# Ledger of designs, part 2: VH-VL binders against Protein ULTRAPETALA 1 (ULT1)

Target 1, 237 residues: Protein ULTRAPETALA 1 (ULT1), of Arabidopsis thaliana (Mouse-ear cress) (q8gza8)
Amino acid sequence: MANNEGEMQCGSMLFKQEELQEMSGVNVGGDYVEVMCGCTSHRYGDAVARLRVFPTGDLEITCECTPGCDEDKLTPAAFEKHSGRETARKWKNNVWVIIGGEKVPLSKTVLLKYYNESSKKCSRSNRSQGAKVCHRDEFVGCNDCGKERRFRLRSRDECRLHHNAMGDPNWKCSDFPYDKITCEEEEERGSRKVYRGCTRSPSCKGCTSCVCFGCELCRFSECTCQTCVDFTSNVKA

## First folded at step 1 (VH-VL)

Design g1 (framework fv_gatralimab)
Fold by ESMFold2-Fast, scan of step 1:
Formats: C-alpha cells, sequence, structure tokens
Structure g1 (fold): chain C 237 residues (1-237), chain A 122 residues (1-122), chain B 111 residues (1-111)
C-alpha cells in the first residue's frame, strides 16, 4: 500500500496547470513533465519527438521522427543535429512545442525555467553535483533475449532497481514489467553483498539519497569491477 | 554517402593482441550504435559485439565466444570505432566487418564496411 | 543464442525464374516493442555483405522490387520474383530481436 499510495501522491510541482494549458502531448510524471516537441529542417521537414523537463534543469528528448527511430535521452542540441541542423547550435530557437496548435520555440516557453535556473547557479564544477551524480541512464542485459533494459537513475527507487538487476547474473527483462519493476528486499541485499567487496572499498560509502551502485561516488578510477571498467572505458573510449 | 572503412588486420600468433579500427564518414557517427561482425574463411557471418551511442551511455555487449578477450570502444570526435582483441585463438581467424545499427533497441545493419582480415596462426 | 536455420543451403535458378529461401528461428522474433527484427543480407562473390530487407518485409533504398520478404513468429521467407544475373551471391537471414545471430547462408547460382 505505502508503495502504491506514495507513487499515486507523487505529483508534478514543476509548472502550474495554467502554464501547461494548450500544450500538446502533456504527460505529468513523478519527477518530470513530458510534452510533444519537434524540430524543422528544410531538407527533412518536421522531426517529431517527446521532450521531458526535469526539476534539475535537465532536458531529454525521445525521437519519433521516422518509423524505426527510437532514439532516447537525446539532449535538445543532439536532437537538433539529428533532425538535420548539424551546425545550428540554436536549439532553444529551433526546437519547438505545440501551444494552441502553433509551433512555439522553447525559448518562448516556461519549459526552460529549470534549465535557466540551473545555468545561473552553475560554475563549471558545481552543477547540482550530488543529485546529478546519482541520476543517469544505465543498461542491464537480459539473459533471456539479450536486449538491454534501460534504467533511468532519476530516483532512489530507480537506483535500487538498477542495483538489483546488476547484481543478478540470471536477470531477465520478462521478470520485470516495462512500466514497473518491483524490488525485493532479499534481492537487494544479495546484490549489495556481491558488489560491496570492490577493490577501492569493501562497502560503498556513497550518497544518502539512493543506493550508491551506479553513481560516480561508487565508481572509482582504479576499481576493476565490471561496472567501473565499463563506465571508464565506454564513456571516454 | 555513408562509408565505413576497417583497418588494422594482419597476421598474429596465438595468445597475441591486435587492435582494429573502423573509420566512419558521411553521417553523424555519434548518433549510431555500431557493431562488429566477423566471417571465418568459407563460413557464415558471426556477430562479435555492439557499442551504443552517448545517449545510451556507450554500453557494450559481446558474443560469448569473445567475452573477456575483446573490447569495443569508440571515439566520436574522430568518427572511429575500435575492437581491441586480446588472447587471440586460431578460431578468431576471420574477416572483421564494422556495421552501422539503426537508432532503436532492436538491430538491423544498414551499412557495412569493406572488412579487414585477421589471421591467427600457430 | 537464437539458432537461425536456412533452407536450402544452395539454389540454382534459370534467369527469369523465381527463387524462394526459408529462414526459421528457434524462438519467436517478436520484440517487446511490437516489431519483428528479421532482416536479410546479401553477400555477392568477393564483396562485403550488403543490406537487403529489414523488419521482415521492408526493402532498403535501392533494393529492386523483385525482392520481397514475409513471415512472422519463427518462420520467414525471402522471395525473388525474377532472378537476374546480378542476384548471384549468398543470402543470410539475421535476427536482431535478441543477441544478433545469422543463418548459415543460402548460395544462389545461375544455371
Amino acid sequence: as target 1 above (237 residues)
Amino acid sequence: EVQLVESGGGLVQPGGSLRLSCAASGFTFSDYYMNWVRQAPGKGLEWVGQIRNKANSYTTHYAESVKGRFTISRDDSKNSLYLQMNSLKTEDTAVYYCARDYYGSGSYFDYWGQGTTVTVSS
Amino acid sequence: DIVMTQTPLSLSVTPGQPASISCKSSQSLLHSDGKTYLNWVLQKPGQSPQRLIYEVSNRFSGVPDRFSGSGSGTDFTLKISRVEAEDVGVYYCMQGTHWPTFGQGTKLEIK
């Protein structure tokens, strides 16, 4: 009950109802607001997508520009390039949303509120470091089908679900519904026990807000566990 | 025009190492998942492994036959894909192709390179 | 791994006649996203593999309309309505719903 009741009471406080009025494709998630967006190029016409706005100021786009294009977690700049505007670097003006049936550039909408606030407070080293470090997309391979399930590390629960999947050598995506993965306490304890003996720390002393596996505080440059090796080698090389 | 050009193949002894490169041009390389596929002399095609794009955290996956010995990496600034092959075996003898995957979660390869030959001889 | 089985392994056809190649998978290729990632690849003699068909029945740009793909679940077919000399090569089915695997290949020759 607490689990389901807590999820039901998680409401978006990102924008007032009136601020989202007449926007197309509005879906309110637990920690984001999603709207229909797009980018127009003369060569390819309109590329249509979904934009998610987070309280951290992060903006993520899932492209649906053509059948078979399922690009997710694009930045607005990457989406601008994907839509055929490789050198534009003006995504605030070129990526639009639909308001009242009209294409409206992001720069003229309230959707950049958190992005602008984040930018104002940032030095090169101080962008919401603690929350950001624990909130990235990770993938876990299915032992049945070989496809990878995406885990959005945006909340403590999502970090926990990812940690459990990483610690289970027999993990199968069919055991976890697409819209909801339940975490069993026994599985979580098992996963933590397996990974707590990494080379740099016998136990993770990471952040207090999430299970630390999957965040930079639990990934050490000289750690030889597969997760740390993959993070280091795949990000830069 | 999309082009993929492999290089780095050659003759190596069992237990040796070799690094293959694939140079991409004619498209936004950083947006695409990339794969390595090999073909032993007179045999069929065999998938080696995949690396995803930056938006999907550069995650990698490998065929069981090469897992732990081969590593796939990429340098988006140079439009290049790499395959580091360690502890080579005679059964790794093959022509190695790089192939471009489509953007989605399932795979189909829309462009293939010309291939580079790796011979592991004892 | 999903095993892909092609039949026949070789085929000789008189120019202008049809050809048909079967591909069977050990498991259903229906992905959780509702798509079936069964693809066909052609390797002409002495050349690299080249694209033919994706997602069961879709021809890649530049592929002649004499090529068609069909099927569902575990059974798939590639058909060439009128074989031309340039169609000589080895045809592979490939599944991309799970870890990518290829069929054994079917060698198409002209009589």
Scores: ipSAE 0.000, ipTM 0.388, lowest interface PAE 23.4, mean pLDDT 73

Design g10 (framework fv_gatralimab)
Fold by ESMFold2-Fast, scan of step 1:
Structure g10 (fold): chain C 237 residues (1-237), chain A 120 residues (1-120), chain B 111 residues (1-111)
Amino acid sequence: as target 1 above (237 residues)
Amino acid sequence: EVQLVESGGGLVQPGGSLRLSCAASGFTFSDHYMNWVRQAPGKGLEWVGQTRNKANSYTTHYAESVKGRFTISRDDSKNSLYLQMNSLKTEDTAVYYCARAEWELLPDYWGQGTTVTVSS
Amino acid sequence: DIVMTQTPLSLSVTPGQPASISCKSSQSLLYSDGNTYLNWVLQKPGQSPQRLIYEVSNRFSGVPDRFSGSGSGTDFTLKISRVEAEDVGVYYCMQGTYWPTFGQGTKLEIK
């Protein structure tokens, strides 16, 4: 069993209390903030759900539109479609939260803060010559083929898949739902070499010749980069 | 500079047990996956199994021919690798090599080997 | 289990002449990461195996440039452009795309 107190503190750092004060359905988790949300369609009216906001910028919706609805981990766009807006591409305006008793579109809330920060970095797509680095990469060996699958630990899903793979003595790369994850660095292409510890933190030595996988020095480093924050938050669930 | 020295081989009766040791030097032992590979007299090389490093929780994997009978372990504080062999069969007669993996499954440095003979 | 087949099993060459060894795998050795984990090792008489080639065509440090590897998929070749006396021994191909398996070995002798 992991330390729950550490997880709760991470979630509480996403937004100021004042920013969440009048929102309905607020729950603070280990690495997320959850609020009540919904989407209105002309034909079906309001579909009510729960929205989780992660520091990575990921947004996950669990639908509560009908008793027994099993739609989980929907993107806001998928939830917009699920709610009856099949052709819409305006989820930032069509998915709402309740603030002060009123339906407020996500586009007018602070809840998109991390999404917008993440989106800006992705849209920049500026490859730094010789300087793109995977700060924290982890490897898990396949039980079937014996080779290692790379996990970049940049999204909640990547951290969860890595955590699950670490805990599964029968893990197979054939069960991995994503294509190979790479850093796009020329140094990695065609190479199985790993990175030493946390390359962005000079105080973290991790492994001397490989990426740190479960090493206490890397895991408990004071690195505040998004990858290390995500790793720490998600693996302590 | 990289050296791997095996010991513990010998003559044993079918159904018996032996424990092999490998002493490593000249590299950071704790960072590397380690393999055991064997070679029967006049035959080719056969992979026996591996242990992963601490970062990968010292997980072990074995060839089907030895699974359930052989156990690999390591002691990073002593730079040592071990192979516990139980329920030995005449077909286990071979030179056993300790081998370092570069960071893939395949060996890059090999020890001198230790001979195991299973015979009545 | 991946079967590795070497041809020929024995080869005698005059010093300075070229030598070629074939290695075929029962399945493609192209891994999902785009790499082909086919290595070559040499075992000299009375010695442990020593590394020669990794990932089809790359020489390990200290390996003379007269050694070259080539191939893709299931068919691989090790070539020695000019055989020297020190090249005598048994050559093995080995794959690490799946759990490791080795060819039968090719014995190279000088005439």
Scores: ipSAE 0.000, ipTM 0.400, lowest interface PAE 19.7, mean pLDDT 73

Design g2 (framework fv_gatralimab)
Fold by ESMFold2-Fast, scan of step 1:
Structure g2 (fold): chain C 237 residues (1-237), chain A 122 residues (1-122), chain B 111 residues (1-111)
Amino acid sequence: as target 1 above (237 residues)
Amino acid sequence: EVQLVESGGGLVQPGGSLRLSCAASGFTFSGSAMNWVRQAPGKGLEWVGQIRSKANSYATHYAESVKGRFTISRDDSKNSLYLQMNSLKTEDTAVYYCTRLEYSGYDAFDIWGQGTTVTVSS
Amino acid sequence: DIVMTQTPLSLSVTPGQPASISCKSSQSLLYSDGKTYLNWVLQKPGQSPQRLIYEVSSRFSGVPDRFSGSGSGTDFTLKISRVEAEDVGVYYCMQSIQLPTFGQGTKLEIK
């Protein structure tokens, strides 16, 4: 589905070619980038696997540690445990990828870019509501130029601007306070084609962009996070 | 799902007329520059014509080979693109593709239809 | 009209070997906005054309990393680092700085 706008169009846009150039096992899918990964334990040595990085920030590992291993869609933490590190909780440092022939921890790679952006607690120490991020993009049609303008909903201010645009039937992009809100960078163009919602998982645990000032206009109806469920229940009560 | 679906192709005699339609879905059709591109059997791609969005006053442009014979139009309320072909020649025999070119962003043909076949023969 | 010229017009490559396609425009495709309006389109046998590369070197979503575009001004190149069976088709360069024009196409076949 190369032409499904919300999904299956951003794999090649997640990372620049030079960022993936030295990595082993690179395979670019419609909505993910796959690389070879592994985790080392004292008792069992190296467990090797495939890591898929999604624009939502989801990370999925398919184990290839032994012939016939049927473990699929493990989280990095679950893979760390599967590899023999039962009490470890440092998957960012213990799960590695091969770069230039060397084992490099995930924490030192670009592969955590979307994970960090999608986390409830942003890796940047911003303490405002805008510190929390969402991977959902929304578009509002400009009444002047006829183009759709992108709102990334990554900050509280962006959510407010989107809310105001949705409520204004005569909205014009010339009224937007930022110089450019259309996709100019490769990563930003990629996110335009990313699945709309809080997370790729049906069991979304929530993100700040699901909290939209209590209004129906800004809710993503397919989001199953607690905030969206609560909003839907309260509106119908 | 982003789609372009062409229809209206068929067999027509030289000097005849035919109207092609293209139904768009899954994107903001009204804001897009829409194009027709054709491919004669065993030949390369040839751009036929374009129609700009309302923001550019629905400006139309045509390849020299079809100018004066073909008319491109659109109905934004129906998300539809049209190509009226008059005074058809045997050299107009081709598969006709509906395609989007976005002048902001990619500046490339990024969505293609499945094509509809036009055969001009006696 | 801007004339787009491709070489070679046909190319036969052993699987796993690289392929290179040249595209030359009759005028510079660099616009005053700093962008170069050169694109690549692929048509696989019996299929509709599909997007491949825009703005000289940017791959569309889903395009494998073995494809790379390069060039400037009037001279452009599409390279496939390791040709696979699924890469068979006709490759077209296209300019969008003026009304669109395509190259003649380069047919890629596997030996």
Scores: ipSAE 0.000, ipTM 0.377, lowest interface PAE 22.3, mean pLDDT 74

Design g3 (framework fv_gatralimab)
Fold by ESMFold2-Fast, scan of step 1:
Structure g3 (fold): chain C 237 residues (1-237), chain A 122 residues (1-122), chain B 111 residues (1-111)
Amino acid sequence: as target 1 above (237 residues)
Amino acid sequence: EVQLVESGGGLVQPGGSLRLSCAASGFTFGDYAMNWVRQAPGKGLEWVGQIRSKAYGGTTHYAESVKGRFTISRDDSKNSLYLQMNSLKTEDTAVYYCTREGDYVWGSFDYWGQGTTVTVSS
Amino acid sequence: DIVMTQTPLSLSVTPGQPASISCKSSQSLLHSDGKTYLNWVLQKPGQSPQRLIYKVSNRFSGVPDRFSGSGSGTDFTLKISRVEAEDVGVYYCMQGIHLPTFGQGTKLEIK
């Protein structure tokens, strides 16, 4: 695959040509790179699939394990279980790609580059498995002073405050109980606002795992990430 | 091997209280949503309630028939799920099952315990 | 709540013959994500319930291929291609799109 010499799509910028050399099933999409992947279980043998890697660090798998299998947009952990490793939580070691004709675990490939970068953002080295799903800062304009106020979304309380602010067209920063944080300096050093959307689903816009458990403004009915699914299930109770 | 073992069932009088426990093993308990499902003698299955993992806020939801009387909690450090039952009625007489929701099969119960019997009688 | 209705409530089948169970929901179980949250659970006599099928047609690990699920929207079917003695029990459909509700159960007996 000559991705950096040929078609100049966003996905072609994710990895250098030499990093994808000898990988099987390489296809470049608009905002992702796709490769052939799989997982081996003793019960079912090799379950073959397609892995998409996004610049957000999101990883998405479409299963091709058996004729008629329609499972798509799976997380690597969900694919590991779908392939027959129901109790395993070792997807970085159990999901493989083909490099030079050999099965190579994801943990030994460059494909986890953006996943690892996403995980570091959460400032918890021991949370590498789930740490890619971090709060992203959001901003709400004040109707009194005209300035944007930063919401860190690092706690349930802060998510509720953000929900309330977004739902109030007359919101004023005098109603904000936390210190007014400067957005310029801190945002440039750690904000991931550039990648708005659900870190568990690239199709979701504006949803993160910790944002507004009871807010339809932060959830999309078409989103298949666990947070949106959980919200939709619970709100219809 | 995934195992769920319920305990704490027994005979109580109407208006009484009882606390059920479910001991989980063979999986990372804290990563899963957990549910209680009951079955009255000779009747079908009835969902009682659920508790989500901490990653999804540890939220709880209940069947209308038990709302306000039953409380679900969990202790991830002890791999344990609990059901606190207050203001018990004769209609609460059932076998109570602990069950797990899989992370890619939400809304489906992939493992069930052996059950514990609760009898509410005068 | 979504009401789940099963037919028949009881079936008697000769070993090796097929069995079919119908499940109808009071409203569509199709989620906006394109998936349908209809599951099947089996309870053998004197045992706790056990997993069978999730999202209409997917067999859980360890479930024999003689079991198959099908359907869409509000109408669903569980089929057993060749009933074996160990298949005796009560089969329940359940929905997971909202807070879970179960059908009344269908008792499968061997003649």
Scores: ipSAE 0.000, ipTM 0.391, lowest interface PAE 20.6, mean pLDDT 74

Design g4 (framework fv_gatralimab)
Fold by ESMFold2-Fast, scan of step 1:
Structure g4 (fold): chain C 237 residues (1-237), chain A 123 residues (1-123), chain B 111 residues (1-111)
Amino acid sequence: as target 1 above (237 residues)
Amino acid sequence: EVQLVESGGGLVQPGGSLRLSCAASGFTFSNAWMNWVRQAPGKGLEWVGQIKSKTEGGTTHYAESVKGRFTISRDDSKNSLYLQMNSLKTEDTAVYYCTTDLGYYDSSGLDYWGQGTTVTVSS
Amino acid sequence: DIVMTQTPLSLSVTPGQPASISCKSSQSLVHSDGKTYLNWVLQKPGQSPQRLIYEVSNRFSGVPDRFSGSGSGTDFTLKISRVEAEDVGVYYCMQATQFPTFGQGTKLEIK
């Protein structure tokens, strides 16, 4: 094609030169732009890494936190957890890049341009043929003890029970619908907040974005990932 | 029921090497952070190092006293944790414990402990 | 590393009497998430260590209510309201706000 510079994207066409000026660690690849990034935690301090931005909206991080740490293909959310920020799920604010010598959150940069565009394209009602049910557990905190209780969103009734609990500002362990428990009961074993989301693959794009609006508050109502489709189909008639 | 069983301890000469194993059952091993803790005869507990889950980077951290000499690894397909000990010193003589960090949402620390395996470094 | 200091190093208690162990950290144990990762661990004679208390005051499942933890910042206390024969062992405080470090241990014996 005679006019194909705008039709085909590669690393050199993802961002304008002026948009990348003053950013540290800029390297332009074939189909990505790479910059230095990091995430700060109280326990471990600064974890530094390299962030690659793709035209598909994919974001991949390779960690440089320790000698011999060869973690690549990390999502920003996985890198946030890796840096010691369990369950924050605010990687857009917690993962930073260096611009003009200052730490600047990803949410304040142009680097999320393609991520934001791809997230809007999830407004599709279609689902993958033959895909297994991918459910995400949701959690409700007790107002007395602060412990979180796990709700399985596997059936229509379970989704309703969770929705009702989320609507109760005075929810307590004694209100737990699956079992008679008290604030003295331990939280479930093997369940960390850091493992919320899609348990099949870190590359499940829809699940990375699906934690904010469930029943319009905690799960994206327009998200077409299997988990959100299952949730909305079970909650709404 | 959570169980951790250490093995591989024994008598070894200074400068030698030894590999410890920990067999885990009763929990989702692939999601757990694992730790090694040791106790010299008649002394207190000393943290040796940790390994995070593969999904969280599989990164390792070590106490300064063992850094560069000891290596922690895991095999999630076998529910096993390992400690490779090189350039062993007399002061490495201890009972070595395998411990879990299951997280329980907001808790952190050493939830379950194995029975320990004894390492003696002597000429 | 955060240094943990326990007092006393040994206690001899008649069954049914209370016991108290102090633990001080070289710096605040408050994590950036607002939680304080101070744990208490017990090692009974000839046995592996077992977790007693997490996040200052929460008893681990199966731990009797006669055990209680308290404190904030850098000063922490473990109390046993009525010592039983089964409580004999060495008690360790442990921080997990940074990489784990232990106190030197307090040996509890029955008279």
Scores: ipSAE 0.000, ipTM 0.395, lowest interface PAE 19.6, mean pLDDT 74

Design g5 (framework fv_gatralimab)
Fold by ESMFold2-Fast, scan of step 1:
Structure g5 (fold): chain C 237 residues (1-237), chain A 122 residues (1-122), chain B 111 residues (1-111)
Amino acid sequence: as target 1 above (237 residues)
Amino acid sequence: EVQLVESGGGLVQPGGSLRLSCAASGFTFSDHYMNWVRQAPGKGLEWVGQIRNKANSYTTHYAESVKGRFTISRDDSKNSLYLQMNSLKTEDTAVYYCARVFSSGWYGMDVWGQGTTVTVSS
Amino acid sequence: DIVMTQTPLSLSVTPGQPASISCKSSQSLLHSDGKTYLNWVLQKPGQSPQRLIYEVSNRFSGVPDRFSGSGSGTDFTLKISRVEAEDVGVYYCMQALQTPTFGQGTKLEIK
């Protein structure tokens, strides 16, 4: 829009003015809203930072604990750990913002609106074009016992391990990469859910959202399966 | 009684290596960030580097003058801090102090050791 | 780097008289948490450095009340209201906002 109105308007439309009026450090960016945030540790006190909220549900934190700190673009969980809360795993309760001069946990603020929407979508079989990309648990059936084993797709390496398992016609429980599992172990919870990812077949179409095989994280340039070949061909200039 | 005691200093040739130790007692060592600070003969104080506690993933920061040559580590089970110094230069000649970081400042120091002397000379 | 500049570099004081040391930083030491990360450190002759003041004006435990720190932004002062013989040494201001830098030191001597 004229005068960069589209960029300014996009950021300003994430939250109503009433929702932000008492918050400290509010800056409206092109596609995000930024506020002052922090996390308190018993030994070192308050670690103060800047939290950016995106319409995709992404949350980024730039730590301001010391100017020499290299910790920019942290996730809230990583910031919680950085601030001295190594075992808490409760960043929604431990990371706070200032509202009306008081520390208020993120869990009690409107700032998690887009994050929560994105998280709920990752729990469903409903896909949406242009929605926040979400990695999910995927399942591979044992060729011997038929039981499904859970693969958690959170990193490129984990996606690689699952992709290789799906490509192996003789995959069995003993090939599970994270622990030694036998056919005597019970099935993982949720294995009854309809599988959404690539199958053993080269004819697999994959997903267009980042569920397992629809994104660059889940595609491998050296792989010869049809889905990887198609993806690699489509991203070449 | 809160104490820090450095050891491992000595005479070393340029290009050589030395490992300094700092033994902590009288406080919960594992809770604190720790600094190394040096002082060249007749000169002022110069910060060398810092290591954070376990809760902050033992992250390390170094002064530009020593980056790539010096490595800070710690062993919380032994209440000990270490400084591994490689590729030593004559400019590294100094008294080296370990210092405890005070909780009200991320780099501020409230307890200092007695120092150990490092001389880099041919 | 933040540059710390002290004045004077040395001073001689008669016991019981006041002393004042100035410290200037090349940029503000105020952090977004509302704290100003300026410390004062004392090194007595032949001894290791010892703590004196943190966050501009707070005395560490054991520091006599004749010592006071003040200032804001880039301009800071350490004042000793009645200098005693035990106060001899080199006083350093130190910023802890970034990777630490020290002033060049001020040598306090008794006449």
Scores: ipSAE 0.000, ipTM 0.403, lowest interface PAE 20.1, mean pLDDT 77

Design g6 (framework fv_gatralimab)
Fold by ESMFold2-Fast, scan of step 1:
Structure g6 (fold): chain C 237 residues (1-237), chain A 121 residues (1-121), chain B 111 residues (1-111)
Amino acid sequence: as target 1 above (237 residues)
Amino acid sequence: EVQLVESGGGLVQPGGSLRLSCAASGFTFSDAWMNWVRQAPGKGLEWVGQIRSKADSYTTHYAESVKGRFTISRDDSKNSLYLQMNSLKTEDTAVYYCTTEGYSSSYEDYWGQGTTVTVSS
Amino acid sequence: DIVMTQTPLSLSVTPGQPASISCKSSQSLLDSDGKTYLNWVLQKPGQSPQRLIYLVSNRFSGVPDRFSGSGSGTDFTLKISRVEAEDVGVYYCMQGTHFPTFGQGTKLEIK
């Protein structure tokens, strides 16, 4: 085997040889894998077609239901309706491929791998767009009394006080201008301070609904710390 | 087609400054965590720093050897990553690469061609 | 930081013979999401690094099947079933479970 081309190997890299084993009508193209497919309706019987799977997750069907059928580049849902299932929204179960001589629905095959990955990526994008930046209460230990003081981070002033306290290794609660009742209230509620947000964990990837570390309320243009400099550069850019 | 193109390298004297750029295409740059990695002549690969996406509040992390001297930034509207290098030392002489890491569970890392930085008197 | 240690540092093989490179991490690379972010990259002479393997055992598009990755936890291996002349270069393992770190590299040469 002497094939060393990268991009021209795209179609041959979509699935392993064993994954396509026993499937009927397998043809490997430059950027797709093609297999025989079909959809069965009670009224019209079997509509046979060719399915192309692309690495983008796109699925294209060329209908071969009858000689001279001109339907090309159909989505699986459109093919399902074309084949006589006008009310159906279950193309993953109704469109089949032939494996070992038997009709196997797409939902039971590896052919939906890239489609599922693409759908998952869209879901992640919706999560990212829907992720609401929020300010959770933070706590800073007092070096005089040893107690933790609650910072609510609801206003720019509160965020500045927290920012200053975090930068001061000898911070004292005597410098805290707000009353201390909220800290004691938190402790009386079974120590909610243990739920400080996953962004404090260096192993947490993808949690964006916790304490905000990168917004205008928590970052200051006049501050020379790395976090504020980086934020100011990135927001302004 | 994913492409990363670094630029901005050159010859600079110790104590000087340089700004590197990385132009990205072929993927959703705004969702990606971006890294700078360098390689000194005849040496191995060394991670320099990382900047996460807007969804991760643009959090940044730096290798101890560059902390306080280097600043990573990004411009999502231009699909560009930057490395501001200040107080350069001869030990910073290297080829600098940009590479990508996905938002929360990246399976694929992409590498650029690199740009050469030489710090010499 | 996680320390990545590769063995051997250099390897000389006759074309058609197999090659094996070991990579050990100072702590487990299993992330909280159940995935192990261990990658292998190859740097051919005079070129930038190119991708070989992601998530321990998955080959990137265009990578020949003579390359295979395996391992779990702290112990990982890259194998080349039949070394060819174009495989010459320096191989690096890298982890992405925490902040990225690289092994020191293994130089593969042809006898």
Scores: ipSAE 0.005, ipTM 0.428, lowest interface PAE 10.1, mean pLDDT 75

